# Designs tried in a protein design chat: VH-VL binders against q9h9l3. Part 51

Target 1, 176 residues: q9h9l3
Amino acid sequence: PRKMVAIDCEMVGTGPKGHVSSLARCSIVNYNGDVLYDEYILPPCHIVDYRTRWSGIRKQHMVNATPFKIARGQILKILTGKIVVGHAIHNDFKALQYFHPKSLTRDTSHIPPLNRKADCPENATMSLKHLTKKLLNRDIQVGKSGHSSVEDAQATMELYKLVEVEWEEHLARNPP

## First folded at step 19 (VH-VL)

Design z74
Fold by OpenDDE, fold request of step 20:
Structure z74 (fold): chain C 176 residues (1-176), chain A 124 residues (1-124), chain B 107 residues (1-107)
Amino acid sequence: as target 1 above (176 residues)
Amino acid sequence: QVQLVESGGGVVQPGRSLRLDCKASGFTFSDYEMHWVRQAPGKGLEWVAVIRYDGSSEYYADSVKGRFTISRDNSKNTLFLQMNSLRAEDTAVYYCAKEGYWQSSTFLRYFDYWGQGTLVTVSS
Amino acid sequence: EIVLTQSPATLSLSPGERATLSCRASQSVDDYLAWYQQKPGQAPRLLIYDASNRATGIPARFSGSGSGTDFTLTISSLEPEDFAVYYCQQYDYWPITFGQGTKVEIK
């Protein structure tokens, strides 16, 4: 349990048309759901689209935000050597411009036993919101104010716990 | 600029097979989920299939499940649709479509870019 | 699957008039709703995503509103090039589904 953390990031739009996804918040929780890290992060480029509906990020959050380079260092220090759980986690790592070892990565959006448990198609990529509702009977990402990366990271960890034993055994037999 | 160019369409008899290609350019192909959407002549749009960014998972509409296979070669920026056991009702223009921007824990599967499509006609 | 019902089937208007198109979902899809424009012989073009966000390059006369089950596409003042078929699409549930379309034609 001490070797496992869950991560969730929020992205904003940068670049001329706001189509570049840039890290603007990152939350990391431990196995018990305790927050280890939760910071607003300042992208190196000008924000064109806060994508608030999804990111929950507003202009006021960037006033004292941690510069990307500094935040990245802090986050990587926490992740190093850990099993990192996330939902569509490849996007989080992409935003972090970081590659975590595949053998230490768990993506709850790509675990067929989790989908089966939720009576969802095994090969369909399901949203965190839907899986959390089906399996935990909990509503997350409610309203239109945007996501909470802490809430999402906690939900992701709870979902993984439901299939942890089975999935870890599977991975042991089928290492990536 | 983003471009998607479909090819491989044509006229085939029922029961035959056909493979469609979609060549992508102007964006990082391997970062995005890709889709096929089709449109029968004079009809509306029907989603067909999706493939994950790394090709590790596919999902299909019930109407094509077991007959069609979506795949991709990220080294060639190319999306494929292998269509087997073709039926008359598969006659349509087939579009390659790119998902919207990627976001955390949410999949925004609107299609911001489309190819011009390739026509598949299944007829005896 | 989520059924999207568009209305009206056909909308006959003159240039300069306001067009209001409806899309109703069989159950809530939150804001996971997009609108497309399609002209004869062309591929669909994204107009609106996330129910109310205009895609890049889309004129200001196009606007989207709504959430949950009821959505609206509005064209404040029709231009000659706006006469086309319009589709709504939900992306909250599998499978992805489209409305049957609304044809905006010249009166």
Scores: ipSAE 0.917, ipTM 0.957, lowest interface PAE 0.6, mean pLDDT 96
Fold by ESMFold2, fold request of step 20:
Structure z74 (fold): chain C 176 residues (1-176), chain A 124 residues (1-124), chain B 107 residues (1-107)
Amino acid sequence: as target 1 above (176 residues)
Amino acid sequence: QVQLVESGGGVVQPGRSLRLDCKASGFTFSDYEMHWVRQAPGKGLEWVAVIRYDGSSEYYADSVKGRFTISRDNSKNTLFLQMNSLRAEDTAVYYCAKEGYWQSSTFLRYFDYWGQGTLVTVSS
Amino acid sequence: EIVLTQSPATLSLSPGERATLSCRASQSVDDYLAWYQQKPGQAPRLLIYDASNRATGIPARFSGSGSGTDFTLTISSLEPEDFAVYYCQQYDYWPITFGQGTKVEIK
């Protein structure tokens, strides 16, 4: 079967008033949760708001961060040809300035059977934090130091495994 | 220069229907989940509904579930609210609202921009 | 459903005075809390997001503090344009909810 990875990114604020979201960290894990990639990334534009409460990104992380163009090349090489799992994964792809084939994309924020397992309405967009607590009995994103994209990618993969058989069969019957 | 402009409000009788439009400009509309929020005269704010950035999923407040339908047309930068089986308690100013900046797996559902609202009055 | 209770319902003060507005959540909402200002006939205006961050163009006299269940909006020295209704809003869990409002009025 096709190899599967999970991705999560952290963004900082760029552009006017820091309202544009730009990639500043990316983590990729394999099916077993092993880290394949985890780098701080320097956006090509001025950072206005580190958004540290959520991103965990601090000025020091940017000093030796991998430039966006180089990091993007490394990341896309890993993603090519693979099933990529994420939570609100369209945001990760926007930050990468990249489109991944829909047939190879899995979004744990938009899988009705996963919501059903969590006793949530199938069409509600649930946070990674709440799904992980309800279905894996784990507290993630704890504290005020910001989120870890490694932790979040690992949690996302474990959530997908709960519905993998059902969802892969659904997608085979309903190609994008 | 984000702008949200609601239209379609008016006076209608209970049990009737009304459609609200919200035209968006000054941002990439298809990047954001969009909301309707209402305010009855002299009352506070009540969240009504949200629609996913691509229009594929919707979620509603219990007070309107089964009667209202939120939708969007990303090619026209327009958000809609179809309101059926209207009741007196649906009388309110209806605002469309835009979420703040997007972050990967973290949803930050505060509203940095609001329209000026459109008044819906449901009365006999 | 997460209930937000604002206090006081009305705060009567003079220009130059300090205003302190409270918002209490029925369960923890972490830092997922915003504050809005609304004047008659106008849409709400975002003041504070993520509990303590000032929104674009909001004067430094506005500050937000708190986390979890107890939150405060402070206006350090009231200006004439600050007399309005203030709402808190949580966005930690569905449905999104607002407090009932605190009216800040001229004494």
Scores: ipSAE 0.832, ipTM 0.930, lowest interface PAE 1.2, mean pLDDT 94
Fold by ESMFold2, fold request of step 20:
Structure z74 (fold): chain C 176 residues (1-176), chain A 124 residues (1-124), chain B 107 residues (1-107)
Amino acid sequence: as target 1 above (176 residues)
Amino acid sequence: QVQLVESGGGVVQPGRSLRLDCKASGFTFSDYEMHWVRQAPGKGLEWVAVIRYDGSSEYYADSVKGRFTISRDNSKNTLFLQMNSLRAEDTAVYYCAKEGYWQSSTFLRYFDYWGQGTLVTVSS
Amino acid sequence: EIVLTQSPATLSLSPGERATLSCRASQSVDDYLAWYQQKPGQAPRLLIYDASNRATGIPARFSGSGSGTDFTLTISSLEPEDFAVYYCQQYDYWPITFGQGTKVEIK
C-alpha cells in the first residue's frame, strides 16, 4: 500500500574551512529503480570545498542548480507518506534539514539481516560499495570522478529488496 | 573549539574493572560516530571500538570483544568505555577520537580530533 | 583484516632534507587512507585525510599521494619540529587498522 523510494545525496563543504556539509545533489528512485528526482542543488552559503572526489560535484554543476529552499520543498513533497530507503540515511535527512517518520525509514547501513546475507558482522556499519559487491556482484563508485547519487540510490533499493520481506515483517513485530 | 577530555585511567590489578569517560565540546556530539583508540607503551596505535551517532549500535576489535562496552550519553556530550576483566595486555594510553566531516552515504572514518589520552596500567 | 606495512621503520635525516614515507595496504583501500604525526607524550595529530587532503592547520610541506595499495607521505623540507613517529590508517574496511609507524629522527 505504501510506495517506497530510495534516496541518496551528495554534499559539498561550506562555512569556515569547508567544515559544514551542505546538500549539492539529491537523487530519488522508485521501487523499480526509475529516477523520480535528480537535481544539482545550490547551497545557500559559499562553497569552500566541492569534495569532488566523493561528491562528483564541480563548479559547472552549480551554474543552473536549484536553490536549496526550492529543492527541499520539491524533495519533501516526494518523500511525504512514503517508505524511504537510504544508506546512512540520517546524513541525507540532516542535509535536508528534515526528519522523516522512523516507522517509514529504512537504512541499509543498519539492517542486521542484510549484513548476515553478506557474511559480515551484524553490528558493523558496512559501506554501500562493499555490500553491493558482496550481494549484487556489482562494482559501484568506480573511478576517481566522484560518486553518482543515482547509481547509489539504485544500488540501495536493490539491496533493500534482498531483505524486504524479512525486515518489513520484523518491523511490524517490533515497531519503532 | 573542539575538545575531547578523557578521564578515569589508573593502575588496577588483572581481572578488575575501570570506566573511562570522554567529555566532548565544540561540536554537535550527536552528529558523529565516536571511537576509542589505544596505544600500548612503546607500541603503535590500535583501534578499539566505535559507537553509532545515536548509541544504537556498537562494534569492537576482537581483542576486547566481550570485555569492553562502549556507550554514550548525547545529553551530556559524553562517551564511555567500560573495561571489565582487564588483562596486562590492556595496558595502554586510551584516546577518544572524533571522525572528520560527515558525508552522505560515504563513511570517512579518519580522526581529526583526539583527546590527550588517559593511561590504564594493569599490573599485578 | 587489512595490514598496513610502513617503510622504512626508521628514517634518519637532517633538517632541510626531504622525507619520503611509504605505506602499503594488503589489498586496495581506495582513497580511504589517513596519515598522523605523533610526538612523545602527545596524542596523534591528523596530517592527511582521503589520501591527499591536508588537514586544517597542517603546513604545506606535508603532502600525501597514492591510491589503492601504495601511499606516500612526503615532507618537502624537514623542520626541527617534524622529527616524530608517523602512522598511516585505513578506513575502507573493518576493523580500522594502522601501520606500525615510521620514526623520523635527526641524523
Scores: ipSAE 0.858, ipTM 0.936, lowest interface PAE 1.0, mean pLDDT 94
Fold by ESMFold2, look of step 19:
Structure z74 (fold): chain C 176 residues (1-176), chain A 124 residues (1-124), chain B 107 residues (1-107)
Amino acid sequence: as target 1 above (176 residues)
Amino acid sequence: QVQLVESGGGVVQPGRSLRLDCKASGFTFSDYEMHWVRQAPGKGLEWVAVIRYDGSSEYYADSVKGRFTISRDNSKNTLFLQMNSLRAEDTAVYYCAKEGYWQSSTFLRYFDYWGQGTLVTVSS
Amino acid sequence: EIVLTQSPATLSLSPGERATLSCRASQSVDDYLAWYQQKPGQAPRLLIYDASNRATGIPARFSGSGSGTDFTLTISSLEPEDFAVYYCQQYDYWPITFGQGTKVEIK
């Protein structure tokens, strides 16, 4: 059985008008929710919009942030060979300028049995906040100070555990 | 410059089919979930359907479920809406719409760019 | 599904006046709310996203405020080009829903 981790990232706006999404925080937790990695990351480009309402990133976080190239190396070393769980995980991989093998990737935003368990439409992309409330009876992303990638990664792992046996069996029968 | 151009609208009889196309340019099409939104003449806006960035999943308003199919071809930067079993109440201007910037595990499903729309009239 | 109720249905004002448009949600939609402007024969135009952020190219006279269930679009001093229909939209819950619109017309 392969080791499994969950990842969540926060982005800031770079590029023209701050519309490009660039990695500014990454958190990785193990199967039990213990934090394996949690760093603020300095994008290689000028930050135009901290997007603090969602990202929780403020100017002070960037003062001692790990440069993107260094952080990417650290993160990829943790992910290699593991099943990686995320919510809309393709966005995390885009921000890392990386793609993980599809056979080792799990996306809680795109698991029909998980939606069914929450009494949600199977093909709708449900928010992490709503799935967590419905299935774990927890309020995450509370307040206006921005999201915590540690909190979000932990919630994502707990959601996946609810369907892990069923979904791993499904993927074994239907390889991506 | 982001641009969305719909085509394929026209006048059709009830029960017939029509396909709408939306050609996208000025952004990385495969990064974004895309939507159709419609507006009956003199009425407000109604969300119709969404398709996942890679085309692997679709979700529909109850009013069109089972009759409409949203699809995309990322190699051609094109979004489609196949409309079958058309009814008079489907008469509307149909817009394709792009979501705003992406933010990891947070979905920000406001529409920062819209096409000019294509009119579908279902009349006997 | 979330019902967005806009008020008033019609707002009759003169250029230079302040317009205040309300949008109320049937349940909290947090800050997941956008405002659009639509002129006859045109597509909707994004004004405000995430409740209070002005979209690119939108004049400073447009501002959004509120959170949860009660939201306001304010136009501080109406210009002739601002006479249009305005819609709010929530994106916290599926299905995505719009308000029924507020028409801002010249008095």
Scores: ipSAE 0.862, ipTM 0.937, lowest interface PAE 1.0, mean pLDDT 94

Design z74
Fold by OpenDDE, look of step 19:
Structure z74 (fold): chain C 176 residues (1-176), chain A 124 residues (1-124), chain B 107 residues (1-107)
Amino acid sequence: as target 1 above (176 residues)
Amino acid sequence: QVQLVESGGGVVQPGRSLRLDCKASGFTFSDYEMHWVRQAPGKGLEWVAVIRYDGSSEYYADSVKGRFTISRDNSKNTLFLQMNSLRAEDTAVYYCAKEGYWQSSTFLRYFDYWGQGTLVTVSS
Amino acid sequence: EIVLTQSPATLSLSPGERATLSCRASQSVDDYLAWYQQKPGQAPRLLIYDASNRATGIPARFSGSGSGTDFTLTISSLEPEDFAVYYCQQYDYWPITFGQGTKVEIK
């Protein structure tokens, strides 16, 4: 079987009014939850809104942050050829300005069996926080200090493991 | 600038069908979850339906489930609401609404932009 | 579903006065709470998101506070254009729900 990694990115606001979401941190963990990558990333444009409540990013984190182009290269090197698990992962790929093959992508925010296991509507997109609480009995993203992308990536991988067998079989029968 | 323009509202009899359109511009439509929210005359706001950025999933309020269908055509930057088996209580101004900026692992489903709304009147 | 209860139903004030609007949730919604302003014949306008973040272009006289179950929208000094209906909205749980609204009217 192909190697799996889980990814979680944090975004800050750039561009006019800070409405452009730009990558500011990326964390990647392996199947066991070991951290493969965790870097603060410097967007190419001026940061207007750090979105700290969600991103956990502060100005001090950007002082020695890895330039976007460099970070992107590092990240893509890790992701290439792997099954990439994420939560609302299309946003992560968007921030990375990268397209990962759909057949190698797993989005835990859109797995009906996972929602069913959590007693949630199958077609409703659930937050990572809620699914983690319901299925792992663990609180993540606590407080207002912002998310930990490492913690979130690990939770995402653990959630996926709960439905991995069933979902991989489903995907085999119904390739995207 | 972001614009959402609804159309398709009108007067229909109970049991009939109607389709609403919402044309989006000024942002990358395909990046965002889109919603319908309605407001009965003189009443408050009621969330109706949501559709995923790529149209791969929809979720509905219980009041419209099984009767309404939300869909989208990202190539045309257009959101749709197919309303079947309309009832008098469906009478409302229908707004299309855009979710807030996107982040990882969470969903910020406040509505930073709304259309002007289109009135749907269901009466005999 | 999460029930949001706004109070008071109607708030009668004069220009220049301070307006305090309450929104209470039936259970905690963390800070996944937004406030909207709606004037007659217009669509709602976002004022506050994430309980306390002022939306772009919203005057500084508008502020939001609170977390969990109790939230407050404050208008420090009412302007004539501020007389309208205000709604709170939670987005922590499905389905998305709104409060019933508070009407701020001129005394």
Scores: ipSAE 0.885, ipTM 0.947, lowest interface PAE 0.6, mean pLDDT 96
Fold by OpenDDE, fold request of step 20:
Structure z74 (fold): chain C 176 residues (1-176), chain A 124 residues (1-124), chain B 107 residues (1-107)
Amino acid sequence: as target 1 above (176 residues)
Amino acid sequence: QVQLVESGGGVVQPGRSLRLDCKASGFTFSDYEMHWVRQAPGKGLEWVAVIRYDGSSEYYADSVKGRFTISRDNSKNTLFLQMNSLRAEDTAVYYCAKEGYWQSSTFLRYFDYWGQGTLVTVSS
Amino acid sequence: EIVLTQSPATLSLSPGERATLSCRASQSVDDYLAWYQQKPGQAPRLLIYDASNRATGIPARFSGSGSGTDFTLTISSLEPEDFAVYYCQQYDYWPITFGQGTKVEIK
């Protein structure tokens, strides 16, 4: 349990048209949902689209944001050697420009037993919001103010716990 | 500049098979979920299939499930649609479509770029 | 599945007039709603995403509004090139679904 953390990141749009996803916030929680890390992060490039509806990021959050390189170092230090749980976690790692070992990665958007438990098609990629509602009877990402990466990371960890035993056994038999 | 180019369409008899290709360029293909959407002549748009960024999972519309297979080769920036047991109602222009920008925890499956489409005609 | 119903089926207007297109969802899709424009012989073109965000390169005369079950695409002043078919699309639930389309034609 102490070797497991959940991560959720928020991205903003950079590049000429704002189509490049850049890390702007990262939250990491432990197995119990305690916050280990939660920082606004300043991308190295100019922000063209804050994507506030989804990211929750506003211009004011970037005033004292941690520079990307510094934040990346802090985050990687936390993740190293851990089982990292996330939802569509490949996007978080992309934003971090980091690749965690596959054997130590858990993506709750790609766990068929979790979908089965939620009475969803096993091969369908479901949103964190929908799975959280179905399995935890909790509403997350409510309103139009944007996501909370802390809330999302906590929900992700709780979802994983529902299938942890079964999934870990599966992975032991079928290493990625 | 993003570009999607479909190919492989044509005229085929019912029960036969056909494979469509979609060549992608102008973006990091392996970062995005890819979709097929079709449009029967004079009709609206119908979502067909989706494949994860790494090809590890696929999901299909009920109308094509068990008959169509979506796949991808990220090394070649190419999306595929294998269509088996074709029916007359499968006649349509088939578009490959790219999902919007990616975020964590959610999926924004609007289609910001489309190919020109390739026509598949199933007729006896 | 989520059923999207667009209205009207056909909208006949003159250049310079305001166009208002409606899209109703059978249940709430939050802001997971997009609008597309399609001209004859062409692929659909993204106009609006996330209910109200204008896609890159789309003229300011196009705007989207709404949330939940009722959505609207507005063209403030029709240009000759705006006469086309418009589709709404939800991406909150599987399967992804489209409206049946609204044809904006010249009066």
Scores: ipSAE 0.917, ipTM 0.957, lowest interface PAE 0.6, mean pLDDT 96

